# VH-VL binders against Coenzyme F420H(2) oxidase (fprA), part 34

Target 1, 148 residues: Coenzyme F420H(2) oxidase (fprA), of Methanobrevibacter arboriphilus (b1a7s3r263to410)
Amino acid sequence: VTIVYDTMHYSTQKMAHEIAEGIMAEGYDVEMFFLHEDERSEIVKSILDSKAIAIGAPTINDEPYPSIGDLMYYLKGLRFERTGIKRKAVTFGSMGGKGGTPASLGKDLGEYGFDVVDTCEVYYVPDEEENKACFKLGQKLVEEAKKI
Short names: E, the ipSAE of ESMFold2; O, the ipSAE of ESMFold2 at other seeds; V2, 0.75 times the mean of E and O plus 0.25 times the DockQ between their complexes.

## First folded at step 22 (VH-VL; framework fv_ponezumab)

Design y2 (from w3 with heavy chain R63Q S104R; at its last look DockQ between E and O 0.85; V2 from the best seeds 0.00; counts 0 for: pae O 2.4 > 2)
Fold by ESMFold2, look of step 22:
Structure y2 (fold): chain C 148 residues (1-148), chain A 119 residues (1-119), chain B 112 residues (1-112)
Amino acid sequence: as target 1 above (148 residues)
Amino acid sequence: QVQLVQSGAEVKKPGASVKVSCKASGYTFTHYYIHWVRQAPGQGLEWMGRINPSSGSTKYAPQLQDRVTMTRDTSTSTVYMELSSLRSEDTAVYYCARIYYWGRGFDYWGQGTTVTVSS
Amino acid sequence: DVVMTQSPLSLPVTLGQPASISCKSSQSLVYSYGKTYLNWFQQRPGQSPRRLIYEVSNLDSGVPDRFSGSGSGTDFTLKISRVEAEDVGVYYCMQGTHRPYTFGQGTRLEIK
């Protein structure tokens, strides 16, 4: 399973970590990538080799940060919808305003050929219950990926 | 309690290679990048490169790209740094260090491994 | 590579007096989201480096409040309001905005 995220503060990174913990608790390996540190070519390679992905980004002025948009544009060009294989996906993010980034990313991924299972969005920093929700999101992603 | 424990001191001849280990404990190993920084005697700090422990992907300082290799073993929570074609100027203390959040520098450091390159 | 230049390189100080260390970068350290990734480290004799300050002015956990950081863009300062004996060591600035990460050459603080 491949997790890719961008983060403004620590919040989206913390969500990515909790999702990864949920996946690993089910006995599966995770490759985790931070957009500002890791090479896009490595990220795309990992996604192509995975049955399940999690993509996260924080929201600015109720829109996704541009760095995640660059990745999404590249994924659109790969035409996953034409393979006949529906990879599973979840989206997540933190917000400082209205939000909506996970839902928007999910819609786009669905059009790119992914089966988007669920989303998770938190205000600024996830609390204990929101951490548990991210953990469960990771578990749910694995549960859905087993159906492939 | 976060801890990075490195392998012991090494003495090597020019042209040889050295492999230093860094074992992590007290946190989820795959969540945080591990970096290597070295310090020649009486000198400042020099960044060597880093590894993403979840994927194994690496980035190296340009001046070392031809000689350095970093690997990890997730089953033992251990990162390795190998430096080949050793020269006397590679004599240094080698540190592994963790980044908690990108850009904020290293929040935990290993104890250091002294590598001495002499004929 | 971004060059980090510290001044002074050697800083003898009388106990209880203030100390100030300058760090200048060859490029702006302002990055995305308006963050400035200038960090300060202390290395006491015989020890591994320890982070004191991250993102210009935020004290790391357990760092005494006599330490402070300031600056912007390319010019940064670490201050110790009243130097204590335990402050002896070498201080490094480090930029985390650009790759490769680079450090200043170090400032050795010593008690007169």
Scores: ipSAE 0.508, ipTM 0.828, lowest interface PAE 2.2, mean pLDDT 87
Fold by ESMFold2 at other seeds, look of step 22:
Structure y2 (fold): chain C 148 residues (1-148), chain A 119 residues (1-119), chain B 112 residues (1-112)
Amino acid sequence: as target 1 above (148 residues)
Amino acid sequence: QVQLVQSGAEVKKPGASVKVSCKASGYTFTHYYIHWVRQAPGQGLEWMGRINPSSGSTKYAPQLQDRVTMTRDTSTSTVYMELSSLRSEDTAVYYCARIYYWGRGFDYWGQGTTVTVSS
Amino acid sequence: DVVMTQSPLSLPVTLGQPASISCKSSQSLVYSYGKTYLNWFQQRPGQSPRRLIYEVSNLDSGVPDRFSGSGSGTDFTLKISRVEAEDVGVYYCMQGTHRPYTFGQGTRLEIK
């Protein structure tokens, strides 16, 4: 399973870690990528090798963080709808205002050929209950991916 | 508690290679990047590169990229740094270090591994 | 590579007196959304480096409030309001904005 995230105040990083813990608790490997540190080509290769992905980004001033847009544009060009495998996906993120980044990313991923199973969005920093929800989201993603 | 424990001191001849290990404990190994920084005797700190332990992806300092290789073993929570074609100027203390938040610098450091390159 | 220049390189200080260390970068360290990734480290004799300050002015956990950081863009300063004997060591600035990460040359702080 591949997790890709961007973050503004590190809240989305915390969510990515909890999702990863949920996946690993089910006995599955995770490759995690931070958009400001890892190369896009390596991220895309990991996505192509995965049956399940999680993509996260914060919303700032009611807009998605710009670096996630570059990745999404690249994924659009790969035309996953042609691959014959409908990969499972979840989206997640934090917000400081209106929000909606996870839903918007999910809609785009659906158009690119992914089966978007769920989303998770928190206000600013995830609390204890929201951490549990992210952990469960990781578990759910694995359960959906088993359907191949 | 976070701990980074490095392998012991090494003495090498010019032209040889050295491989230093860094074992992580007290946190989820795959969540944070591990960096390597070296310090020649009486000199400052030089960043060598980093590894993403979840994927194995690496980035190296340009002046070292032809000679340095970083790897990891997730089953033992261990990162390795190998420096080849050693020269006397590579004599240094080699540190592994963790970045918790990517822009805030290193929050935990290993104890250092002294590598001496001499005839 | 971004060059980080510290001054002074050697700083003898009388106990109880202030100390100030300058760090200048060859390029702006301002990143996305105005964040500036300039960090300060202390290395006591015979020890691994330790972070003192992150993002210009934020004290790391357990660092005494006699330490402070300031600056913007390309010019940064570490201050110690009253130097104690335990402050002896070498101080490094580090930039995390650009790759590769780079350090200043170090400032050796000594008690006169």
Scores: ipSAE 0.494, ipTM 0.810, lowest interface PAE 2.4, mean pLDDT 86
ESMFold2 (binder alone), look of step 22: mean pLDDT 92; pTM 0.900

Design y3 (from w3 with heavy chain N52H; at its last look DockQ between E and O 0.85; V2 from the best seeds 0.00; counts 0 for: pae O 3.8 > 2)
Fold by ESMFold2 at other seeds, look of step 22:
Structure y3 (fold): chain C 148 residues (1-148), chain A 119 residues (1-119), chain B 112 residues (1-112)
Amino acid sequence: as target 1 above (148 residues)
Amino acid sequence: QVQLVQSGAEVKKPGASVKVSCKASGYTFTHYYIHWVRQAPGQGLEWMGRIHPSSGSTKYAPRLQDRVTMTRDTSTSTVYMELSSLRSEDTAVYYCARIYYWGSGFDYWGQGTTVTVSS
Amino acid sequence: DVVMTQSPLSLPVTLGQPASISCKSSQSLVYSYGKTYLNWFQQRPGQSPRRLIYEVSNLDSGVPDRFSGSGSGTDFTLKISRVEAEDVGVYYCMQGTHRPYTFGQGTRLEIK
């Protein structure tokens, strides 16, 4: 399972870590990538080799695709709808204002050929219950991926 | 309690290789990048590169990229740094260090490993 | 490579008096979305470096509040409001915005 995220503060990183813990609790390996540090070619290779992905980004300045937009454009061009196996996905993120990035990313991924299982969005920093929800989101992603 | 424990001091001849280990404990190993920084005697700090333990992805300082290799073993929570074709200028203390968040500096450091290269 | 220049390189101070260390970068350290990755480290004699301040002005846990950081763009300052004997060591600034990461030359703080 491949987790890719961008964050403006530590909140989205915390969510990515909790999702990863949920996946690992089910006995599966996670490859995690941070868009500010890791190379896009390595991220795309990992996604192509995975049955399940989690994509996260914050919503700031009401821009739906801040630093993650280049990746999403590249995924659009790969035409995942042609693969025959519908990969599972979740989206997540934190917001400081209006929000909506996880839902927008999910809609785009669905159009690109992914089965978007769920989304999770929190205000600023995830609290204890929201951390548990992220953990369960990771478990749910694995459960859905086993069906393919 | 976060700890980074490094392997012991080494003495090497020019042209040899050295491999230093860094064992992490007290946190989820795969969540945080591990970097290597060295310090020659009486000199400042030089960043060497980093490894992302979850993917094994590496990025090296351009000046060292032809001689440095970093690997990890997730089953033992250990990172390795290997420097080949050693020169006397490579005599230094080598540190592994963790970054909590990209760019924000190293929040935990290993104790350092002294590598001496002498002819 | 981004060059980080510290001044002074040697800083003798009287106990209880303030100290100030300057760090200047050859390029702006402002990253996308306004974050500035300028960090400060202390290295006491015979020890590993220790982070004091991250992202210009955030004090790391366990660091006394007599330490503070400020600055923007290319010009940054570490201040100690009242120097104590335990503050002896070498202080480094580091930029985390650009690759490779680079450090200042170090400032050796000594008690007069």
Scores: ipSAE 0.343, ipTM 0.790, lowest interface PAE 3.8, mean pLDDT 86
Fold by ESMFold2, look of step 22:
Parts: structure tokens; sequence; C-alpha cells
Structure y3 (fold): chain C 148 residues (1-148), chain A 119 residues (1-119), chain B 112 residues (1-112)
């Protein structure tokens, strides 16, 4: 399973870590990538090799953070709808205002050929219940991926 | 709590290779990048590169990229740095270090491993 | 590579007096969200480096409040309001905004 995220402070990184813990609790390996540090070619290769992905980013000025947009544009061009494999996906993120990034990313991924299973969005910093929800999101992603 | 424990001192001849280990404890090993930084005797600090334990993805300083290799073993929570074709100027203390958040510097350092390259 | 230039390189100071170390980068260290990734490390004799300050001015855990950091863009300063005997060592600035990470040459602080 491939987790890709961007974060403006520690909140989205914490969510990514909790999702990874949920996946690993089900016995599956995770490859995690941070958009500010890791190369797009490595990220895309990992996604192509995975049955399931998690994509997260914070919301900035009521829009998805621009760095994740470049990745999403690239994924659109890969034509995943033509592969014959409907990979599972979840989206996640933090917000300081209106939010909506996980839903927007999920909508785009669905159009690109992914089966978007669920989303998770928190205000600013995840509380304990929201951390548990992210853990469960990771477990759910694995459960759905096993169906293919 | 967080602890990075490195392997012991090494003495090597020019042209040989050295492999230094760094064992992490007190946190989820696969969540954080591990970096390597070296310090020649009486001199400053030089960043060598980093590895992400979850993916094994590496990025090396351009000056060293042809001679350095970093690997990890997730079952033992250990990172390895191997430097080949050793020269006398590679004599240094080699540190592994962790970053909690990108760009904010190294919040935990290993104790250092002295590598001496001499005839 | 971003060049980090520290001054002075040697800083003898009288116990209890203030100390100030300058760090200048060859490129702006400002990144997204208004964050500036300029960090300060202390290396006491015979020890590993220790982070003192991250992101210009945030004191790391366990660092005495006599340490402070300031600056913006390309010019940064580490200050010690009252130097103690335990402060002897070499101080490094480091930029984390650009790759590869780069350090200043170090400033040796000692009690005269």
Amino acid sequence: as target 1 above (148 residues)
Amino acid sequence: QVQLVQSGAEVKKPGASVKVSCKASGYTFTHYYIHWVRQAPGQGLEWMGRIHPSSGSTKYAPRLQDRVTMTRDTSTSTVYMELSSLRSEDTAVYYCARIYYWGSGFDYWGQGTTVTVSS
Amino acid sequence: DVVMTQSPLSLPVTLGQPASISCKSSQSLVYSYGKTYLNWFQQRPGQSPRRLIYEVSNLDSGVPDRFSGSGSGTDFTLKISRVEAEDVGVYYCMQGTHRPYTFGQGTRLEIK
C-alpha cells in the first residue's frame, strides 16, 4: 500500500502515520512518500505497483494545496481507467477553515479510475477519536483491497 | 526515549569500504527519515544523504553519490551506510540522525562512529 | 549548494556576558507557509551535535531560555544572554530549506 501526502504542519503527517499503523496492523507493508522530499517518479512507480493508495493534503485558502495538484494532474494522464484494475483509494487531510480537500481529491481519483472507499478530514490537529478513525481507515482500505 | 545506537569504531585502508550501522528505538522506525552526517577531525559537519525506512528510498549528496549506499532492515530497525573506495579524507566521525519534520533539523543523533582511513 | 557563512569563527567570552553569532545564507531560506528552515546546533567537546533551535526561533526541549534565535531571509542570529561554563563548544547553523542540507563552518565559543 502506498501513502502519499503533503502537510503544512504536523497534522496531515500524523494522519498519514495513523493510517499506516492501521494498514500494518492488518499485516501489510506500507510505502510512505512526502511530496516535498520524495521524487514523483518513485511515487508513481509505487502507486502502479500497489492495489491500494492513500492520498492526503491540507486545505489552503479553500483549495487543495498546490503541490498535490501536480501529482493528481500526472495521475490523470496515466489513464488508470484503462488498466483493467480498479485500485482502491482513500483520501485524507486537515483544514484550518472550510476544508474539502479529501472530498475533492476523492472525486478526481474516482474519475481517474480508482475506487474511492472513504475519506477522512480533521480540523487543525486530530484528536484521539480522529486518530482512531484514521487507524480504522487504514484497516478498511486493506479490507477493500483484498476483494481484488 | 528515542535512541540511535551506532556500530563501533573502524580502521580501514585506502580503497576499502566501510559499513556503519544505526539501530533505532523508542519510536516507529518506518515513520521517519534517517540521515547521515560526517565530521572530519577538527572540522565542520557535512550532510551525506538520507533514507526513508518505509520505502528504502534514498537521496545522496551529489559529492558522494557515486560512493555511498544506504540500506535498511525493518525487522531490526537498523539503517546502514556504506562508503566505498575510501580515501584519507574520509577519516571522520559518522553520525546517523533523525528528522521529526522536514526541514527542521535533526532532533536526535547517534553517538557517532569514528572511521579512520590509514595505510 | 547553499553556502552558510558564520561569524565570528572564534568567540572567546567572559562568563556571564552575552554572546552573539551571525549566520548568513547565500539564498533565501523562506519556504512555503511562511516557514524558514534555519536551525542551530551545539556540539560540546567530545559529544554529538544537539539541536538548540529549529525554524529560526523555536527553542528545542531542554534548551535554556538564555538562548534565542532571530532573523529572516538570509540573515540569522543566535544569542546567549548570559554565557555559562556549560555553553563551551562549537555552534553550527544549518539550512533545511534547500537540498543538499548545508551547515555553517562553526563558531567556537570558549570562556576566557
Scores: ipSAE 0.444, ipTM 0.823, lowest interface PAE 2.7, mean pLDDT 87
ESMFold2 (binder alone), look of step 22: mean pLDDT 92; pTM 0.918

Design y4 (from w3 with heavy chain G103D; at its last look DockQ between E and O 0.78; V2 from the best seeds 0.00; counts 0 for: pae O 2.4 > 2)
Fold by ESMFold2 at other seeds, look of step 22:
Structure y4 (fold): chain C 148 residues (1-148), chain A 119 residues (1-119), chain B 112 residues (1-112)
Amino acid sequence: as target 1 above (148 residues)
Amino acid sequence: QVQLVQSGAEVKKPGASVKVSCKASGYTFTHYYIHWVRQAPGQGLEWMGRINPSSGSTKYAPRLQDRVTMTRDTSTSTVYMELSSLRSEDTAVYYCARIYYWDSGFDYWGQGTTVTVSS
Amino acid sequence: DVVMTQSPLSLPVTLGQPASISCKSSQSLVYSYGKTYLNWFQQRPGQSPRRLIYEVSNLDSGVPDRFSGSGSGTDFTLKISRVEAEDVGVYYCMQGTHRPYTFGQGTRLEIK
């Protein structure tokens, strides 16, 4: 399973870690990529080798954080709907106002050929229950990916 | 409690290689990048590169990229830094570190490994 | 490579007096979306380095509030409002905006 995220404030990173913990609790390996640090080509290669992905980004100034946009454009161009494998996906993120980044990313991934099984969005800092929800999201992603 | 424990001091000849280990404990090993930073005697800090333990992906400082290799073993929660074609200027203390350069989060450093290159 | 230049390189200070360290980068450290990834590290004698400040002015947890950071673009400053004996060591600025990551040459703070 491949997790890709960007973050400016610890919240989205914490969500990514909790999702990863949920996946690993089910006995599966995770490759985790931080967009500020890792190259898009390495991320795409990992996604192509995976049956399941999680993509997250914060919402900045009530709009989606655009740093993930280059990745999404690459994914669009790869035409995953043609691969014969309907990869599973979840989206996640934190917000300071309007929000909606996980839903928007999910819509785009669906158009690119992914089966988006759930989303998770928190206000600023995830509380204890929201951290647990992210953990369960990782478990759910694995459960759905097993159906492939 | 996060801890990074490095292998012991090494003395090497010019032209040889050295491999320093850094064993992580107290956290989920694959969640955090490990960086290597060195410090020649009486000099400042130099970033050497980093590894993403979840994927094994690496980035190296361009000055060192032809001589440095970083690897990890997830079963032992250990990263390795290998520097080849050693020169006297490579004499330094080598640190592994779990650093987050872009936001809060505690940084954690190994105790340092002294590598001496002498003929 | 982005060159980080510190001044002074040696800083003898009387206990209880303020100290100021300058750091200048050869390129702007402003990243997309307004973030400036300028960090300050402290290395006490015989110890591994420790981050004090991230993103120009934010103190890490457990760092005394006598430390402060300021600046923008290419010019940055670390200040200690009242130097204490435990502050002896070498201070480095470091940029995380451009690859490779680079440190300043260090400022040695000593009590005179």
Scores: ipSAE 0.502, ipTM 0.832, lowest interface PAE 2.4, mean pLDDT 86
Fold by ESMFold2, look of step 22:
Structure y4 (fold): chain C 148 residues (1-148), chain A 119 residues (1-119), chain B 112 residues (1-112)
Amino acid sequence: as target 1 above (148 residues)
Amino acid sequence: QVQLVQSGAEVKKPGASVKVSCKASGYTFTHYYIHWVRQAPGQGLEWMGRINPSSGSTKYAPRLQDRVTMTRDTSTSTVYMELSSLRSEDTAVYYCARIYYWDSGFDYWGQGTTVTVSS
Amino acid sequence: DVVMTQSPLSLPVTLGQPASISCKSSQSLVYSYGKTYLNWFQQRPGQSPRRLIYEVSNLDSGVPDRFSGSGSGTDFTLKISRVEAEDVGVYYCMQGTHRPYTFGQGTRLEIK
């Protein structure tokens, strides 16, 4: 199973790497995508082929990062809720203000047909304990995906 | 220690192909994009393209798109760049690099591979 | 393609004196939320390139603070407050906002 995620900033990228390490420690492949660098069509193809995803973005000015919004709108149009598989998901991100991006993304993914099993949000840059939490989040995502 | 080690120098005739390898070590190979940049003798740097090692996805400079192919082998942590239909203008040093152009991070470059295209 | 134009192309400088390199882009390099993906690279004689500055003005780890970057939009500057002997080499600006990513033609810094 391929687990995919998106990232927009270094703090969020570091969280994504730790989540990926947790997944890989369980013996599963990860495809990682950075929104600025990778094409949306390739990201969506990978998501369609996966049982589990992780989506991350930072919170900027108390709002989700807008470029992630474009991906989320695209996923809405694909109508995952009409498939026979309720894919597992986690959301994550960093904040500099009040936060809330992981929860908002999770709500949207749930409406799009994903089973959002957890969220993780850190303040500014993840510390050592938060890195370990991200690693464990990757392990949990695999554990939940096996239930499918 | 993060290292990118490239294959050795090549001498090729026009019309041939060259395949340069770049072996990564000291980090999780699939976490970082690998870019290829070349430098003709006495000239500046030219971005050729990059590969996402986790997915195999590639992007190429439009000028080279018809002739360049980048691949990777995750089992050996190695990226390959192949340039076909070689011309004398392709004579250059070819670098692989792990760079994150948009945020903090260390950049790591291979030692460079000299490709000479001559009659 | 975004054209990156550097000036001067050759910059002889006396040791201990300041140096300044201009880089102009043919298009705005501003991306989301005012992020501007303008980078500076150094290539010392006989070596691979090395990034000095990312996102206009942020120094990479291990880069001496005598280097600084500034600018916005299409006009950018790399400054060295006091040139040292080890600063000899070629300096490139590079944009990561638009594909294909493009470099300036380079500025050769020499000690005179």
Scores: ipSAE 0.527, ipTM 0.839, lowest interface PAE 2.1, mean pLDDT 85
ESMFold2 (binder alone), look of step 22: mean pLDDT 90; pTM 0.902

Design y5 (from w3 with heavy chain Y101H; at its last look DockQ between E and O 0.91; V2 from the best seeds 0.00; counts 0 for: pae O 2.4 > 2)
Fold by ESMFold2, look of step 22:
Order: sequence, then structure tokens, then C-alpha cells
Structure y5 (fold): chain C 148 residues (1-148), chain A 119 residues (1-119), chain B 112 residues (1-112)
Amino acid sequence: as target 1 above (148 residues)
Amino acid sequence: QVQLVQSGAEVKKPGASVKVSCKASGYTFTHYYIHWVRQAPGQGLEWMGRINPSSGSTKYAPRLQDRVTMTRDTSTSTVYMELSSLRSEDTAVYYCARIYHWGSGFDYWGQGTTVTVSS
Amino acid sequence: DVVMTQSPLSLPVTLGQPASISCKSSQSLVYSYGKTYLNWFQQRPGQSPRRLIYEVSNLDSGVPDRFSGSGSGTDFTLKISRVEAEDVGVYYCMQGTHRPYTFGQGTRLEIK
């Protein structure tokens, strides 16, 4: 499973880590990528080799963080809807205002050919229950991916 | 408690290779990038590169990229740094270090591994 | 590569007196959304480096509050308000904005 995220501080990184813990608790490998550190070509290759992805970004001024938009544009161009596999996806993120980034990303991924099975959004920093929800989100992603 | 424990000192001849290990404990190994930094005797610090332990993806300092290889073993929570075609100027203490967040420096360091290159 | 230049390279100080170390970068360390990745490390004799300050002015946990960092753009300063015997060692600045990461040459702090 491939997890890709961007983060302004540490909130979305914490969520990504909890999702990864949930996936690994089910006995599956995770490749995790931070958009500012890892190469886009390696991220895309990992996504192409995966049945399941998790994509996360914080909301900036009630809009998705710009760097994640670049990745989303590349995913659109790969035309996943034309493959024989409908990969599973989840989206996640933190917000400081109205939010809505996970839902917006999920809608776009659906149009690109992914089966978006759930989203997770937190206000500022995830609390204990929100961390547990991210962990469960990772578990759910694996269970949905097994149905392919 | 986060710990990075490195392999022991090595003495090598010019032209040989050395492989230094760094075993992580006290945290989820795949969540944080591991970097390597070296320090020649009486000199400053030089960043060598880093590895993403979840994917195995690496980035190296340009002046070393032809000679350095970093790998990891997730089952043992261990990263490795191999430096080939050793020269006398590669004599240094080699450190592994963890980054908590991109760009904000290294929050945990290994104890260092002395590599001596002499004929 | 971004060149990090520290001044002075040797800093003898009297116990209880203030100390100041300058670090200058060859290009701006400002990154996305105003983040500036200038960090300070202390290396005591015979030990591994220890992070003191991250992102210009944030004190790492367990670091005494007599240490402080300031600066912007290309010019940065580490200050010790009152030097103690345990502060002897070499201090390095490091930039994390550009790759490869680069360190200053180090400033050796000694007690007179």
C-alpha cells in the first residue's frame, strides 16, 4: 500500500503514520512518501504497483495544499479508469477552517479511476479518538483492497 | 526511548569497501528517514545522504553518489551505508541520524563508527 | 552546494559571560510558506552532535534557555547568555532548505 502526503506542520504526518500502523497491523507492507522529500517518479511507480493508496494533504485557506495538486494532475493524466483494475483509495487531512480537502481529493480520485472507500479529516491536530480512526482507516483500506 | 546503535570500528585498506550498520529501536522504523553524516578527524560534518526506510528510496550527496550505497532491512530495523573505493581521506567517524521533520535537522544520532583507511 | 560560513571559528570566553556565534549562508534559507530551515548543533568533546535549535529559533527539548537563536534570510546568530563549563565544544549551523544539506565549519567554544 502506498501512502502519499504533504504537511505544513505535523498533523497530516501524524495521520499518515497512524494509517500506516493500521495497514501494517493487518500484515501488509507500506511505502510512505513525503511530497517535499521523495521523487515524484518513485511515488507514481509505487502507486502503479499498488492495489491501494492513501493520499493526504492539509487545507490552506480552505483549499488543498498546492503541492498535492501537482500529483493529482499527474494521476489524472495516467487515466487509471482505462486499466483493468479499480484501485482502492482513502483520503485524509487536517484543517484549520472549513476544511473539505479529503472530500475534494476523493472526488477527483474517483474521476481518475480509483474506488474511494473512505475519508478522514481532523481539526488542527488529531486527538486520541482521531488517531484511532486513522488506524482503523488503514485497516479498512486493506480489507477493501482484498476484494479486488 | 529512541536509540540508533551502530556497528563497531573498522580498519580498511585503500580501494576496499566498508559497510556500517545502524539499528533503530524505540519507534516505528519505517516512519522516519535515516541520514548519514561523517566527520574526518579534527574536521566538521559532511552530509552523505539519506534513505526512506519504507520504500528503500535513497538520495546521496552529489560528490559521493558514485561510491555510496544505502540499504535497509525492515525485519531487523537496520539501515546500512556502504562506501566503496576507499581513500585515505575517507578516514572519519560515520554517524547515522534520524529526521523527525523535513529540513529541521537530526533529533537522534547514533554513537558513531570510526572507519580508518590505511595501507 | 549552499556554503555555510561561521564566525568566529575559535571562541574563547570567560565563564559567566555571554557568547555569540554568527552563521551566514550563500543563499536564502527561506522555503515554502516562510519556513526557514536553519538549525544549530552542539558537539561536546568525544560525543555525537546534539541538536540545540531548529528552524532558526526553536529550542530543542532539554536545551537550557540560556541558548537562543535568531536571524533571517542568510544571516543567523546563536547566543549563550551566560556560558557554563558544560558548554565547551564545537557548535555547527546547518541548513536544511537545500540539498545537499550543508554545515558550517564549526565554532570551537573554549573557557579561558
Scores: ipSAE 0.520, ipTM 0.832, lowest interface PAE 2.1, mean pLDDT 87
Fold by ESMFold2 at other seeds, look of step 22:
Structure y5 (fold): chain C 148 residues (1-148), chain A 119 residues (1-119), chain B 112 residues (1-112)
Amino acid sequence: as target 1 above (148 residues)
Amino acid sequence: QVQLVQSGAEVKKPGASVKVSCKASGYTFTHYYIHWVRQAPGQGLEWMGRINPSSGSTKYAPRLQDRVTMTRDTSTSTVYMELSSLRSEDTAVYYCARIYHWGSGFDYWGQGTTVTVSS
Amino acid sequence: DVVMTQSPLSLPVTLGQPASISCKSSQSLVYSYGKTYLNWFQQRPGQSPRRLIYEVSNLDSGVPDRFSGSGSGTDFTLKISRVEAEDVGVYYCMQGTHRPYTFGQGTRLEIK
């Protein structure tokens, strides 16, 4: 499973870690990528090799971070609907205002050929209940991917 | 309790290679990038490169990129740094270190591994 | 590579008095969204480095509040309001904005 995220604070990173813990609790490996640290070619290769992905970004000015937008544009061009696998996806993120980034990303991924099984958004920093929800989201992602 | 435990000191001859290990414990190994930093005797710190332990992808300092290789083993939560074609200038203490968030410096360091290169 | 220049390189100090260490970068350390990745480390004699401050001014866990960091752009300062005997060691600034990561030359703090 491939997790890709961008963050300006550690909030979205905390969510990514909890989702990864949920995936690993089900016995699956995870590859995590931070958009400002890892190369896009390696991220895309990991996504192509995966049956499930999680994509996260915080909201800035009611819009996704620029780096995640660049990745999403690239994914659109790869035409995943033609690969013969309907990969499972979740989206997640933190917000400091209006929010809506996970839902917007999910809609876009659906148009790109992914089966978006859930989204998760928190205000600022995830609390203990929201951390548990992220963990369960990882478990759910794996459960859905096993049906392929 | 986060802990990075490195392999023991090494004495090498010029032209040889050295492989230093760094075993992580107390946290989820794949969540945090591991970096390597070295310190020559009486000198400052030099960043050597880093590895993403979840994917195995690496980035190296340009000065060392031709001689350094970093790998990891997720089953043992261990990263490795190998430096080839050793020179006397490579005599240093080699540290592995963890970054909580990229750019924000190293929040945990290994104990260091002394590598001595002498004829 | 970004050059990090510390001043002074040697800093003898009387116990209980303040100390100040300057760090200057050859390029701006401001990154995306205005974040500035300037960090400070302490290396006590015979020990591994320890992070004191991350992202200019945030104290790391367990670091006494007599330490503080400030600055912007290319000019940064580490201050110790009241130096104690345990503060002896070498202090390094590090930039994390540009690759490769680079460190200052170190400032040796000694009790006089």
Scores: ipSAE 0.493, ipTM 0.825, lowest interface PAE 2.4, mean pLDDT 87
ESMFold2 (binder alone), look of step 22: mean pLDDT 92; pTM 0.915

